# VHH binders against q9yez8, part 34

Target 1, 342 residues: q9yez8
Amino acid sequence: MVEARGGLDPRRLFKAYYSLSPPVEEPRDIAYREFAFQLFDGDVYVRHIGFDSMEELLSYMAREAPKNAYYSVARYSLPTARSMEEKGWLGSELMFDIDVDSLEGCGEVLGDSCLSRGYKQAVRLVEALYRDFGVPSTLYFTGNRGFHVLADCGWCRRLGREERREIARYFTLEGLRLELIIPRPGRRGVRPAPPSPDDPGLRGWIARAALERGVDLSAVHEAIEDLLDDVRVAIDVKVTQDISRLARIVGSLNGKAGLLVARLGLEGFHPGDWLSPFRGEVEFRASARLEESRILGRTVSLEPGRVYSMPAHIAVLLQLKGYGAVAGGEVVVRAAAGWRPL
Short names: E, the ipSAE of ESMFold2; O, the ipSAE of OpenDDE; V2, 0.75 times the mean of E and O plus 0.25 times the DockQ between their complexes.

## First folded at step 18 (VHH; framework vhh_8cml_1)

Design Y5 (at its last look DockQ between E and O 0.44; V2 from the best seeds 0.00; counts 0 for: pae E 12.7 > 2)
Fold by OpenDDE, look of step 18:
Structure Y5 (fold): chain B 342 residues (1-342), chain A 124 residues (1-124)
Amino acid sequence: as target 1 above (342 residues)
Amino acid sequence: EVQLVESGGGLVQPGGSLRLSCAASGFTFSKYAMGWFRQAPGQEREFVAVISWSGDYTDYSDSAKGRFTISRDNAKNTVYLQMNSLKPEDTGVYFCAAKRTYMFYTSPEEYNYWGQGTQVTVSS
């Protein structure tokens, strides 16, 4: 329990959470991973940290209470080395990052609608990785405005920057020639067959999108741009192509929103209090205006100077987003309670 | 109002170079793939080059490959075509075209917006 009298220090909240030995997911091959942490103290970013065990990692997190916690998608022979050459790269998981900022109409506030849209794209990505590449992957909420998809396979690990970029391009569609996927009828009277949902690759996805929209498969060209919008996944290519990228530790808190990095299934995503370890009712003093928005399943609006009573998971999020500060009440921190079953 | 205005055309000798510019206005430039097309007298408009919305990807016709370079400056809402080693067969009106898409199209019918064109004449 953290008292909010006179203001709530985010570091204190995070410290409370990490002191409870939260169910943080152990990175695979933990001893081969580089860890990085952003601390509340001066926003210092600490890199090139290594742990031999989950116990050590948890102990560190409990002690330091990081604002953000990361591990490398890469495995290294010497993770604590400062240079890539010295680290000895052994391979990297294939990571995709979907940020809702890339979605039209999605502002800075963590709106449920935007998260839902991002989630849908992430699911599409997971499905395509499996269907088209034969690669299983895991989907994570980043604890703020994004989703990570991690794919791990033997051949995936060995991919370099350029290969990863090309895989990313498959999803972004950027610069791909549509005519190679869906040929137009030529002047010479040859009519290409319409795409089929059973077709491999992007052709099949386009066909499936057409069916979902009620577009005739023979008329795909007339609606092609709309269909492509459904097929495209707005991933950050820079993230995917980076073999040394850092991923958020699952079960850690995102310092920007105070929400959990959480593993997600494909059955749906409903933002709510389960994404936060913070409970209780608090008084929140707004310092900025917030238009009516749906945040974690609650409708929220703010006017500067007003004090609101609200749940702690919303208040902490709003505070971290710069909309005001918790002015009173008590926040109960729970490490395992309220987590959505996987 | 959407406008594409080409410039930089002119008369040049074989082996010479020209740099075409196309200034765009009236739409969100950074969301559009930009293309260059050309039309010789009595011929159909043909694809020359295309650049993706971000500028990260480009494609060229076979005749343009190795000689022409398409680029863009999204901050200036401008697309360029650097033409080197020009040949008489490169003579024609060059058009700038725009399409809101992530992908590449080589058919002129796919593009939504067009400039008025700039004349390029390669002659000894």
Scores: ipSAE 0.825, ipTM 0.925, lowest interface PAE 0.4, mean pLDDT 93
Fold by ESMFold2, look of step 18:
Structure Y5 (fold): chain B 342 residues (1-342), chain A 124 residues (1-124)
Amino acid sequence: as target 1 above (342 residues)
Amino acid sequence: EVQLVESGGGLVQPGGSLRLSCAASGFTFSKYAMGWFRQAPGQEREFVAVISWSGDYTDYSDSAKGRFTISRDNAKNTVYLQMNSLKPEDTGVYFCAAKRTYMFYTSPEEYNYWGQGTQVTVSS
């Protein structure tokens, strides 16, 4: 239990979470990974940290209660070395980052609908990696406004920066020559076949998007901009190019929203209290206006200066986002064996 | 409110150079491909050059290849057209345009946003 009188200190909440046997997943090949953390004290980043076991990692996180917690997509022979040359790079996973705030109409929009849009893009990315490249991958919610997809395969591990960039560009559709994939009909005697949902690559994805919208496959050019928007994945190409990129530790908390970094399935994503270890009913004093929005499955609106009763998981998110502060009530924090109220 | 504002046009002698600029506002510039078109009086707008949102891909009309260079600066929300070895047939109003995708970029009707244009005149 964390007392909320006089305002809520996120460090105490995160400390409590990490001290209660948090459901953090062990990163694969933990001894080969560089770890990095952002600490609450001065927003200091520490990096070049290594652990020989999950026990060491959990002990560190319980002690330091990091604001954000990361491990490298790279495997290194000496992950604690300060220089990349000395680290001994052994290969890197492919990482894709979908930042929901980069989607059209989603910048500075606090609400679940933009998360749904980002999720759909992330699912398509996972499916396309498998269908188009034969590469299985895993989808994660970043604990805030984004999704990561991680893919690890033998040939993927040794790809250089430019190969990773080209893979990323396949998904963003940058440089696409659509006329080569779906030619328009010629003048006489030549009618290119319409795309089919069984076609490989982008041509098949366009056909499947058309079927989803009820667009006639022989007429995809009439709706092509919308179809390509459906197929495009708005990933940050620089993230994917970076062989030294850091991924978030699954089960850690994201300091911007107080939500769990969570492994996701492909069957749907419905934000709710399951993304938070925090429970309880609190009083929240608003300091900023929030137009009616669906936040973690609950409809929320705020007027500055008003006090609202609300669940702790929403109040913590709103406070971290700068919409106000918890002014009273009790926050309880999840224990690994279940919820620990009071 | 979306705005594309061209500048840098003017009167130039044959063989001379000009650099056009187009400052963009009111949309997320880094998500759009940018194009340059030109139009002589009484003529249709014709494609001159295009650049993808990252800047990595460019294409040019046959008449522009080897003489013109398109570039962009996403930090300044600006696209440029460096025009060298100018000819009288390059005379016209030059328009900056923005398009969601790097596709069908030679077709003016496919572009979402347009500037007002800047006059380029190359003496005969």
Scores: ipSAE 0.000, ipTM 0.300, lowest interface PAE 12.7, mean pLDDT 86
ESMFold2 (binder alone), look of step 18: mean pLDDT 88; pTM 0.887

## First folded at step 19 (VHH)

Design Z1 (framework vhh_8cml_1; at its last look DockQ between E and O 0.74; V2 from the best seeds 0.00; counts 0 for: pae E 4.1 > 2)
Fold by ESMFold2, look of step 19:
Structure Z1 (fold): chain B 342 residues (1-342), chain A 124 residues (1-124)
Amino acid sequence: as target 1 above (342 residues)
Amino acid sequence: EVQLVESGGGLVQPGGSLRLSCAASGFTFSRYAMGWFRQAPGQEREFVAVISWSGDYTDYSDSAKGRFTISRDNAKNTVYLQMNSLKPEDTGVYFCAAKRTWMLYTSPSEYNYWGQGTQVTVSS
């Protein structure tokens, strides 16, 4: 029995995970990617790293136990070069970032409900990329409070910053003139045609959202704010514009929450212990107040100075978020052939 | 309570310049598109300029384009209208307006909050 006192060292947790055949997915075209890591020692970023194989990447991660692990959305001829000109940019995937804490009303909310809101927007984005641009894409949980959508298509790899900005604008609706998409009746009294679900682009999307809500297509303006909320995706436009953006390695751990970067389907997102490689029951000494919240599928509340029994995956998250420290109990870490004590 | 307070109006000779400011309070400024409108006595409010919540996108009336510039400073909760090459036909009360949106709207009827206005007079 190993009693934890004064909290667990996050580096030891991450080291154990990466040493036990972690389910890390190989980035496509690994030899063309720049890798970057934030390390626990000195909290420094290491950039301009390249790997010729998945074996090299996994060996590095097992040895260094990074706090955060990234690869470029760009493909480069020379990914280890220090300047963009020397790297030889070959094109970049489209990346969209939904930061849940930037959603209205979500910046102070630790619980699962804001993750559900971000997930819904990420699913809209995946569906609209296919429907309106013919672009298949994949959805990832970032291991903390966000989602990434990555799209790889031949025509989009060479787009510059301005073209990427305009694609992002389509989803955020920033700066769009709604009256040009769905005109109101009449400077001259002529009634414009209502939108149809068969219309291309945003006009069709609004019509489909209206049908889902039971809104008369001739009266979409009366419900327009609700319809736009169903359609809009609150992505960070600067991320999508950035051809040199770093994405998180799928299957790596996020240093802010101790959760896996995970590939997601479109059928639902229900945070729970499956997002964590950590198991066991621990005692957690709170150092900050947390109002009753749903955290990774469990109801949690904290008063400073009290000790609580809780699952390890929640305790690790709360410790990394600064709410206290593990004070006792045992942690078990995921391995390829089962679960092992920390 | 939402409040929009315009300033910077005054009497100006033709060809002159003025810079209007609108200080906003009572709402999260960075979530609002902002517009400038003007009104001569007995006339309807007329679109002048609009700026998206981030400041990245703008639009102008035909009469303002090329002469006026809208800008915003989200750290100071302020939107501005730089007016150059002023003409007597620019005379009127200038209002700032706010709508909680990421889009651009040019009709006064779309805006929810309005300032009290600042008088701009370009001598004839």
Scores: ipSAE 0.174, ipTM 0.639, lowest interface PAE 4.1, mean pLDDT 87
Fold by OpenDDE, look of step 19:
Structure Z1 (fold): chain B 342 residues (1-342), chain A 124 residues (1-124)
Amino acid sequence: as target 1 above (342 residues)
Amino acid sequence: EVQLVESGGGLVQPGGSLRLSCAASGFTFSRYAMGWFRQAPGQEREFVAVISWSGDYTDYSDSAKGRFTISRDNAKNTVYLQMNSLKPEDTGVYFCAAKRTWMLYTSPSEYNYWGQGTQVTVSS
């Protein structure tokens, strides 16, 4: 229990959470991973940390109470080496990052609608990885405004920067030659067959998008822009191509929003209090204006100088986002919150 | 008003080099793929090179491959075409074109905006 006297100290909140033996997911092959942490103290990044066991990791997190916690998608022979060359790269998982900021119209602090859109794209990505590449993957909420998809397979691990970029391209559609996928009639009297939902790759996805929109498959060219909007996934290619990228530790808290890095299923995503370990009703003094928005299933609006009664998970989020500070009340921290197993 | 203004054309000897520029205005440049096309007298306009909105992806005609490089500076709203090892058959009016897309198109009919062109002449 963290008492809010004169404002909540985020470090105290996080420390409380990490001290409760939270359900942090052990990274596969933990001893081969580099760990990095951003601490509340001066926003310092600590890198090149290694752990031989989950116990050691949890102990560290409990002690340091990091603002953000990361592990490498790469496996290294010597993960604690400062030089990348000395680390001895053994392979990397394939990582995709979807940020809702890349979506049109998504300017809200943490709008549920934008998160839902991002989630939908992430689900598509997962499905496409499996259907088109034969690669299983796992979907995570980053605890703020994004989603991570991690794919692990034998051939995936050995992919270099360029190969990873090519895979990313498949989803972003950047650089795509549409005519190769859906040829246009070139000769008078010869019309290529329309795409079918059973077609492999992007052709099939385009056809499926057409069907979902009620577009005739023979008229795909006329609606191609809209269809491609549905097919495209807004991933950060820079993240995917980087073999040394850091991923957020599952079960850790995101320092920007105070929400959990959570594993997600494919059945749906409904932001709510389950994404936060913080409970209770608190008073929140707003210092900035927030237009009416739906945040974690609640409609929220703020005027500067006003004090609001609200749930702790919302208040902490708003405080971390710079909209004000908790002025009073008690926050209860729960370690078992925020998991939707696949 | 949308404007594309090409520059950098001129007379050059075979084996020489030119750098073309196309300054764009009147639209969100960073959302558009940019292409270079050329047209020789009495011929149809043909594809030379295209670059995606971010600059990360490019494509070239077979004739341009290995000799030409397309690049862009989104901060300056400018697309460039570095042409090396120029040949007489490269002579023509070079046009800059824009299309709002994530993809790469090689057909002139796909592009929405066009410049007035700049003359490139390769002659001994």
Scores: ipSAE 0.510, ipTM 0.779, lowest interface PAE 0.7, mean pLDDT 92
ESMFold2 (binder alone), look of step 19: mean pLDDT 88; pTM 0.886

Design Z2 (framework vhh_8cml_1; at its last look DockQ between E and O 0.90; V2 from the best seeds 0.00; counts 0 for: pae E 2.4 > 2)
Fold by OpenDDE, look of step 19:
Structure Z2 (fold): chain B 342 residues (1-342), chain A 124 residues (1-124)
Amino acid sequence: as target 1 above (342 residues)
Amino acid sequence: EVQLVESGGGLVQPGGSLRLSCAASGFTFSRYAMGWFRQAPGQEREFVAVISWSGDYTDYSDSAKGRFTISRDNAKNTVYLQMNSLKPEDTGVYFCAAKRTYMLWTSPSEYNYWGQGTQVTVSS
C-alpha cells in the first residue's frame, strides 16, 4: 500500500509492484538476452545487462524498480558485451510494433477507441503471419499506446535487416505494385479473374476487405484505396528491420502510463482496470485540461485546478501522462493484476 | 490549390545528364507517392519512375533502370529525377505526378495531380 500524501511518487508505486514478485514472463533463452532498463532516477538507461535466471531478473527489478524494462529480441552469445560485435549475434525474433499514434484521429491520451483500432490491426497481423507466412506469433499490449507482435521461427531468426524490411512491406503495402497482385485487363477480351477471399497473400486480404465493405469483387479497382486502408497494418518498419531491437518485458509496467505489458488473445481487447496493478479510490488534482475521453472503460474529463475522485488505475495513468497528481487517498498495489493469456 | 511545377529540363547531348525537380504545393506531400512520366511527340505518356511517400521504395521503367534515379525531399516538398547517360529516345516532355497511396503505381491514370511538364531534348 502506497499512501498518496502530498503527491504520489511513481517510483514508489513501481517499487511496490516489483517487490510483490509480480508475474513477469520469462524471456525464452533468458541467458542469451540483453536486458535494458530505464530508471526513474534521471531517466537513465542501463543497458547490456544479463541474467542467468528468472530469479535474478526479478531480484533486479525488485531492487531497481525500473520505469521501463526491456529485453533484446536478439539472442547473443555474450549479451553483456558493450559492443554489438562482441555480443555475438545468434539470431533475432521478428518483432512488429503498432502504435496507435500512427492511426488517424488518435491524438487522445489513451483513448479506448484508438486502442481498439490498434488491437484490430495487431490481430490481423498475427493472422496474416500465420496464414501467409506459416509463422505463429504472440501479441502484447505495450502498457501504453501500442502493441507488439513477436514471431519466433527458425528461418525468422536468421533474417537480416533487408529481409525483415521486405516482410514489413507486406503489411505496410509501401512500395508494392497492385497490378502484380490484381492485374487489370490488358488485352481486349481477356478479363482477369477477380480476387477471391480464398486467394493467398494480399490478394485474398483485399478480397476479404471488399466483402466486408460490400464491394463487388469485380469492382475492387474502383474502391482499391479504401480497401487498401483496411488491409494495411501500420507497423513501424524501423522496429521490424532492427535485429537488435528491445522488447518490453511481459508483466512489467510501462512508465508512460503505469499499465502492464500484457499478453493478449485474439478474441478481443477491452481496456480496463486489469491492465493496472493499482487499486483504490483516490483524489486527483488536475493540472491540465482533458477533453471527455474514454480511458480504460471510464469516461474521463478534467479541468485544471479541480479535484476529482477516481480509481487509482486511472489516476496513476493521468499523473504519468502529466494531467495532474494524486492529491489524496491510498493506492493498493496488487501483483496478480491479470493479463489475458493466450 | 494543388500545384506541381517541374524544372530542370533542357537540351543535352547524348551521354549527358540532367536533374529534374518538381516542387509540390497545396497538399500533404509526405502522404503521396510521386511519379515521373514522359511524353514524346505523337506518343502516349509513359511511365519513367515512381517513389513511395517515405522515399524508401522506388520503381523504374526498363528504359530508365540503371540510368535514372528518383528521389524526394519531404521537407522541401520536392521530388527529383536524376537522369544520366541520356539518349535521344529520352527526348520528351517530362511530367511530375502525385497520388495519395502507399504503393507504387506505374499507370498514368492512377495519378490525381499533374504538373505542366518540362521539356527534355537529347540531341547531338
Scores: ipSAE 0.648, ipTM 0.832, lowest interface PAE 0.6, mean pLDDT 92
Fold by ESMFold2, look of step 19:
Order: C-alpha cells, then structure tokens, then sequence
Structure Z2 (fold): chain B 342 residues (1-342), chain A 124 residues (1-124)
C-alpha cells in the first residue's frame, strides 16, 4: 500500500510490481541477448547486461526496479561485450515499430485516441508479413503509444540493413513507383489488366482493399489515395533497419505511462485496467487541463487546480504524463495470486 | 494559397554547374513529394528528378542520372536541384512541382502544383 500524501513515487510503485512475481515473459534464447535498462536513480541507461536464466532476469528487475527494460532483437555469442565487434552477432529478429503519434491527426493526443488506428495497422502488418513473406510474427503493445511487431525466421535472421530497409519500404510505400505496379491506360485505348486479389504483393493487396471498399477493380486509380491509406503501414524504417535494436521486455512496465508491455492477439484491442498492475481509488490533483478524453476505456477530463477521485491506474498514467499528482488514497499492486496493498 | 517559386537559373557554359532552388508555401511541405521537370522550346515537359516527402528516396531521368542531385530541406520548405556537367541538351525552362504522396511519380500529369519556371541556358 503506497501512501499518497504529497505525491506518488513511481519508483516505489515499480519496485512493488517487480517484487511481486510480475508476469514477465521470458525472451527466447535469453543467454544470447544483450539487456538494457533505464533506471530511476539518475535516470541513466545501463547496457551490455546478460542473463543466463529467467530467474536472473527477474532478480535483477526486482532489485533495480527499472523505469524501462529492454532486450536485443539480436542474438550475440558474447552479449555482455562492450564493443559490437566483440559481441559476435549471430543474427537479428525483424522488428517493426508503429508509433501512433506519427499517424496523421494523432500527434501528442493523450488517451485512447488513435490507439485503435495503430492497432489496426499493426494487425495489417502481421497479416501481410505472413501472406506476402511467409513470416509468422508476434504483436506487442509497448505500454504507451505504440506497437511492436517481431518476426523471427531462419532466412530473415541474417538480413543486412539494406534488405531490412527494403522490407520496411514495402509497408510504408515511401519511394515506390505505383505506375510500375498498377499502370495507367495508354492514350490509344490500350488498357493494362486490372489488379486481381490473387496477384502477389502490393498489387494483390490493393485489389483486396478495393473489394472491401466496393471499388471496381478496373477503376482503382479513381480511389487510389484511399486504397493506399488502407494498405500502408506507418512504421519507423530506421527501427527495422537497425540490427542492434532493443525490444521491450514483455510484462515489464513502460516508464512513460505505467502500463504493461503486453502481447496482443489479432482479434481486437480494448485498452482498460488490464494493462495496469495498479488498483485502488485515489485523489488526483490536476495541474494541467485535459479536454474530455477516453483514458484506458474511461472518460476523463481535468481542470487545473481541481482534485478528482479516480482509479489508481488512470491516476498513475496521468501523473507520469505530467497532468498532475496523486494527492491521497491508497494504491494496491498486482501479485501473482491476487492483489496486495503496497 | 499554394506557391512554388523557382530560382537559380541562368546562362552557363557546357560542363558548368547550376543549383536551382524552389521555395514552397501554402501547404504542409513535409507531406509532399517534389519533382523537377524541364521544357525545351517546341518540346513537351519532361521528368528530370523526383524526391519523396522525407527526402530519403529519389529517382532521376536517364539523362540526369549521375549528373544531377535532387535534395530537400523540410525546415526551409525548399527543394533543390544541383546540376553538374551541364550540356546544351539541358537547356530549357525548369519547373518545380508538388504532389501530396509518399510515393514517387515521374509523369507531369500526376502533379497538382507547379512553379513559374526558371530558365537554364547551356551554350558556348
């Protein structure tokens, strides 16, 4: 039970979470991974950390209570080496990052706004990786305003930066020449074949998008802007290119929002209290205005200087986002078998 | 109101260089692909170079490849064309064009916004 007189200490909350058998998912091939953490003390990053077992990882996180926790998409023969040459790169998973704040109309909007759009793009990416590359992948919520898709396959582990960039470009569509994929008819009435949903790659994808919109396949150019928006995935190409990229540890807390990094299915994403290990009712003193917004499935609005009674999971998020501070009440933290007062 | 204003044209000897600039206003520049096109007297407007909205992807006509470089500065809302090793065949009016897209297009008919053009003359 964390006493909230005069404010809530995020480090104590994270310490309690990590000390109570957190539902952290073991990274595959843990002994081959470099781990990195951002710590509350001094707000410093520590890198080149390795673990031989899940028990060591959990012990470290319980002791250090990191603000953010990461592992490498790369496998290394010596992950604790300080130089990349000494680490002995053995290959990297293919990683894609969807930041909802980069979506049109979504920048810097607090709350659940745009998360559904980002989720739909992430599902689109997972489905297309399998359909067009034969690559199974896994979808994660980052614990804040984004999604990661990770794919691990034999042929993709050794891809270089340029091959990874070209895969990413397939999804962002930036720099591609659509006229080579879906040519326009010539002046003399010669008409290229329209795209078919059975066509490989982007051409087939556009055809399927057209069918879903009720657009005639012979007239896709008339709706092309909308169709491209239906198939494009707004991923950060630099993340995908980077063979040394760090992924978030599933089940760890994201320091910006206090939410779990969560593995997701493809059947829907409904933000709610299940993304938080924190419970209880608290008093929250607002220091910034928030226009009416959906926050983790709840409607919230704030006026500066006012005190609100609200669930702890929302108050922790709002405090970490700089909208105020917890002024009273008690927080209960998840344990393996139930909920415990802090 | 959308405006594209080219500058930097002039008279140059064969083998010389010029740098064209196109200042853009009236739209969110970083959401637009930009292109350079040229037109010689009695000829149709032809593709020279194009650059994607981030600046990371470019394409060039066969005649420009290896000699010309397109670039952009999204903080200054400006696109550039560095033209080296100029030939008399490069003579013409050079136009800046814009299209709201993340893809590259080389046909003039795809572009909605055009500058007034700047004259480039290569002669000895």
Amino acid sequence: as target 1 above (342 residues)
Amino acid sequence: EVQLVESGGGLVQPGGSLRLSCAASGFTFSRYAMGWFRQAPGQEREFVAVISWSGDYTDYSDSAKGRFTISRDNAKNTVYLQMNSLKPEDTGVYFCAAKRTYMLWTSPSEYNYWGQGTQVTVSS
Scores: ipSAE 0.362, ipTM 0.745, lowest interface PAE 2.4, mean pLDDT 88
ESMFold2 (binder alone), look of step 19: mean pLDDT 85; pTM 0.862

Design Z3 (framework vhh_8cml_1; at its last read DockQ between E and O 0.82; V2 from the best seeds 0.00; counts 0 for: pae E 2.2 > 2)
Fold by OpenDDE, fold request of step 22:
Structure Z3 (fold): chain B 342 residues (1-342), chain A 124 residues (1-124)
Amino acid sequence: as target 1 above (342 residues)
Amino acid sequence: EVQLVESGGGLVQPGGSLRLSCAASGFTFSRYAMGWFRQAPGQEREFVAVISWSGDYTDYSDSAKGRFTISRDNAKNTVYLQMNSLKPEDTGVYFCAAKKTYMLYTSPSEYNYWGQGTQVTVSS
């Protein structure tokens, strides 16, 4: 329990959470991973940290209470080395980052509608990786405005920057030639077969998009740009191509929103209080305007200078986003927020 | 109002160089693929070069490959065509075109917005 008298220090909240030995997921091959932490104190990044066991990691997190916690998608022979050369790269998971900021109209603090859209794209990404590449992957919420997808297959690990970029291109569609995917009728009267949802690769996805929109498969070219919008996954190519990228520790808190990095299934995503370890009813003093938005299943609007009564998971999020501060009440911190790492 | 304004055309000798610019306004430039086309007198408009929305991917006609370079500055809403080793057969009106797409297209009919063109003349 953290008392909000005189203001709520986010560091105290995070410290409380990590002190409860929360269910943090152990990174695979933990001893070969580099760990990095952003601390509340001066927003300093600490890099090149290694742990030999989950116990050591949890102890560190409990002690330091990081604002953000990361591990490398790469495995290294010597992860604590300061230079990349000395680290001895052994391979990297394939990582995809979907940020709702890349979606049109998604400028709000953390709108459920935008998260839903991002989630839908992430699910498609997971499905495509499996269907088209034969690669199983894991999906998780970043604890803020994005989703990560990680694939840890044998051949995935060995991919270099350019190869990863090409895989990313499959999803972003950038620079591709449509005629190679869906040929147009030639001048000499040869009519190619229309795309089918059972077709492999992007052709099949385009066909599926057409069917969902009620577009005739023979008329796909007339609506192709709209269909491509449906098929495209807005991943950050820079993230995917980077063999040394850092991923968020599952079960850790995101310092930007105070929400959990949470593993997700494919059955649906409904943002709510289960994404936060913070409970209780608090008083929140708004310092900025927030237009009516649905955040974590609740309709929220703010006017500067006004004090609101609201749940702690919303208040903490709003505070971290700079919309005001918790002015009163008590925040109860729990280790289990309705989520378990897989 | 959507506008594409080409500039940089002129008279050059064979082997010379020109840099064309196309300034765009009235639409979200960074979401559009940009293309350069040219039209010689009495001929159809033909593809020269195209660049994806981010600038990371480009394509060229066979005649342009190795001599021309398309680039863009999204901060300036401008697409460029650096033309080196110009030949008399490169003479024509050069047009800038825009299409809202992730992909690359080489057909003029695919593009939605067009500039008025800039004259390029390569002659001794």
Scores: ipSAE 0.826, ipTM 0.929, lowest interface PAE 0.4, mean pLDDT 93
Fold by ESMFold2, look of step 19:
Structure Z3 (fold): chain B 342 residues (1-342), chain A 124 residues (1-124)
Amino acid sequence: as target 1 above (342 residues)
Amino acid sequence: EVQLVESGGGLVQPGGSLRLSCAASGFTFSRYAMGWFRQAPGQEREFVAVISWSGDYTDYSDSAKGRFTISRDNAKNTVYLQMNSLKPEDTGVYFCAAKKTYMLYTSPSEYNYWGQGTQVTVSS
């Protein structure tokens, strides 16, 4: 339990969380990964850290209470080396990043609906990786305003920057020539077959999107812009190209929102208090305006200078986002054996 | 209102170079693929070069490959065509075109916005 006067210290909350047997997932091949952390003290980034076991990682996180916690998509023979050449690169997973704030109309909007839009794109990406490339992948919420998809396969581990860029291009659709995928009906003598939902690749995805919308498969060009928007995934290509990219440790807290980095299924994403280890009712003093928004399943509006009573998990998020500060009340942090005050 | 304004055309000797520019306004430039097309007298507009909305992907006609380079500067809302090793058959009016898309299209019929053109003449 933490009583706040004049503001809540996020480091105390994170320390409490990491001290209470947090449900952190072990990264695969932990001894081959570079770890990196952003600490609360001075916003210091610490890189080139290695762990031989999950116990070492958990001990570090309990001791340091990091603001953000990461591990490399790369496997290295010597992950603690200072230079990338000395690390001995053994290969990297494919990582795809969907930043919800990059979606049209979602800039600095906190609302759950933009998270839903990002989630749908991330699910499509997971499904397409499997269907089109035979590659299983895992979907994660980043603990803030984004989703990561992480895929590991033998043939893709040693791909270079250009090959990874081409894979990302397939999903963003940028630079592809539609007429080579869905030819227009010929002038005469040529009758291109319409796309079928059983067609491989993008052609099949366009057909399936058309069926979902009730668009006649022989007339997909009439709705093609909407169909392409349905199948496109707005990933950051530079993230996918970067073989040294860092992924978030699943079960860690994201310092921007105080939410858990969470493994997700494909059956739906419904933000709520389950994304937070923080509980309780607090008084929150707003310092910025927030237009009415649905945040983690709750409707929230803020006027500068006003004090609001709200659940702790929302107040912590709003404070970390710079909308104000917790001014009073009690925060309870989830423990393995139940709820425990700080 | 959408405007595309080409410049940089002129008279040049065979083997010479020109750099065409197309200044765009009236739309969100970074959401449009841009293309260069040319038209000789009595001929249809033909594809020369195209560049994706980010600038990361390009394609060229067979006659342009290796001699011409398309580029864009999204901060200045401008697309360019650097033309080297010019030949008399490159003579024509060069048009800038725009289409709201992430993809590349080489058919003039796919493009919605067109400039007025700039004359390029390569003396034989």
Scores: ipSAE 0.478, ipTM 0.802, lowest interface PAE 1.6, mean pLDDT 89
ESMFold2 (binder alone), look of step 19: mean pLDDT 88; pTM 0.889
OpenDDE, look of step 19: ipSAE 0.676; ipTM 0.851
ESMFold2, look of step 20: ipSAE 0.477; ipTM 0.803
ESMFold2 (binder alone), look of step 20: mean pLDDT 88; pTM 0.890
OpenDDE, look of step 20: ipSAE 0.641; ipTM 0.834
ESMFold2, fold request of step 22: ipSAE 0.417, 0.445, 0.469; ipTM 0.786, 0.794, 0.807
ESMFold2 (binder alone), fold request of step 22: mean pLDDT 89, 89, 89; pTM 0.900, 0.898, 0.900
OpenDDE, fold request of step 22: ipSAE 0.818, 0.821; ipTM 0.924, 0.925
ESMFold2, last read: ipSAE 0.405, 0.357, 0.409; ipTM 0.769, 0.751, 0.779
ESMFold2 (binder alone), last read: mean pLDDT 89, 89, 89; pTM 0.902, 0.901, 0.902
OpenDDE, last read: ipSAE 0.795, 0.823, 0.782; ipTM 0.910, 0.926, 0.904

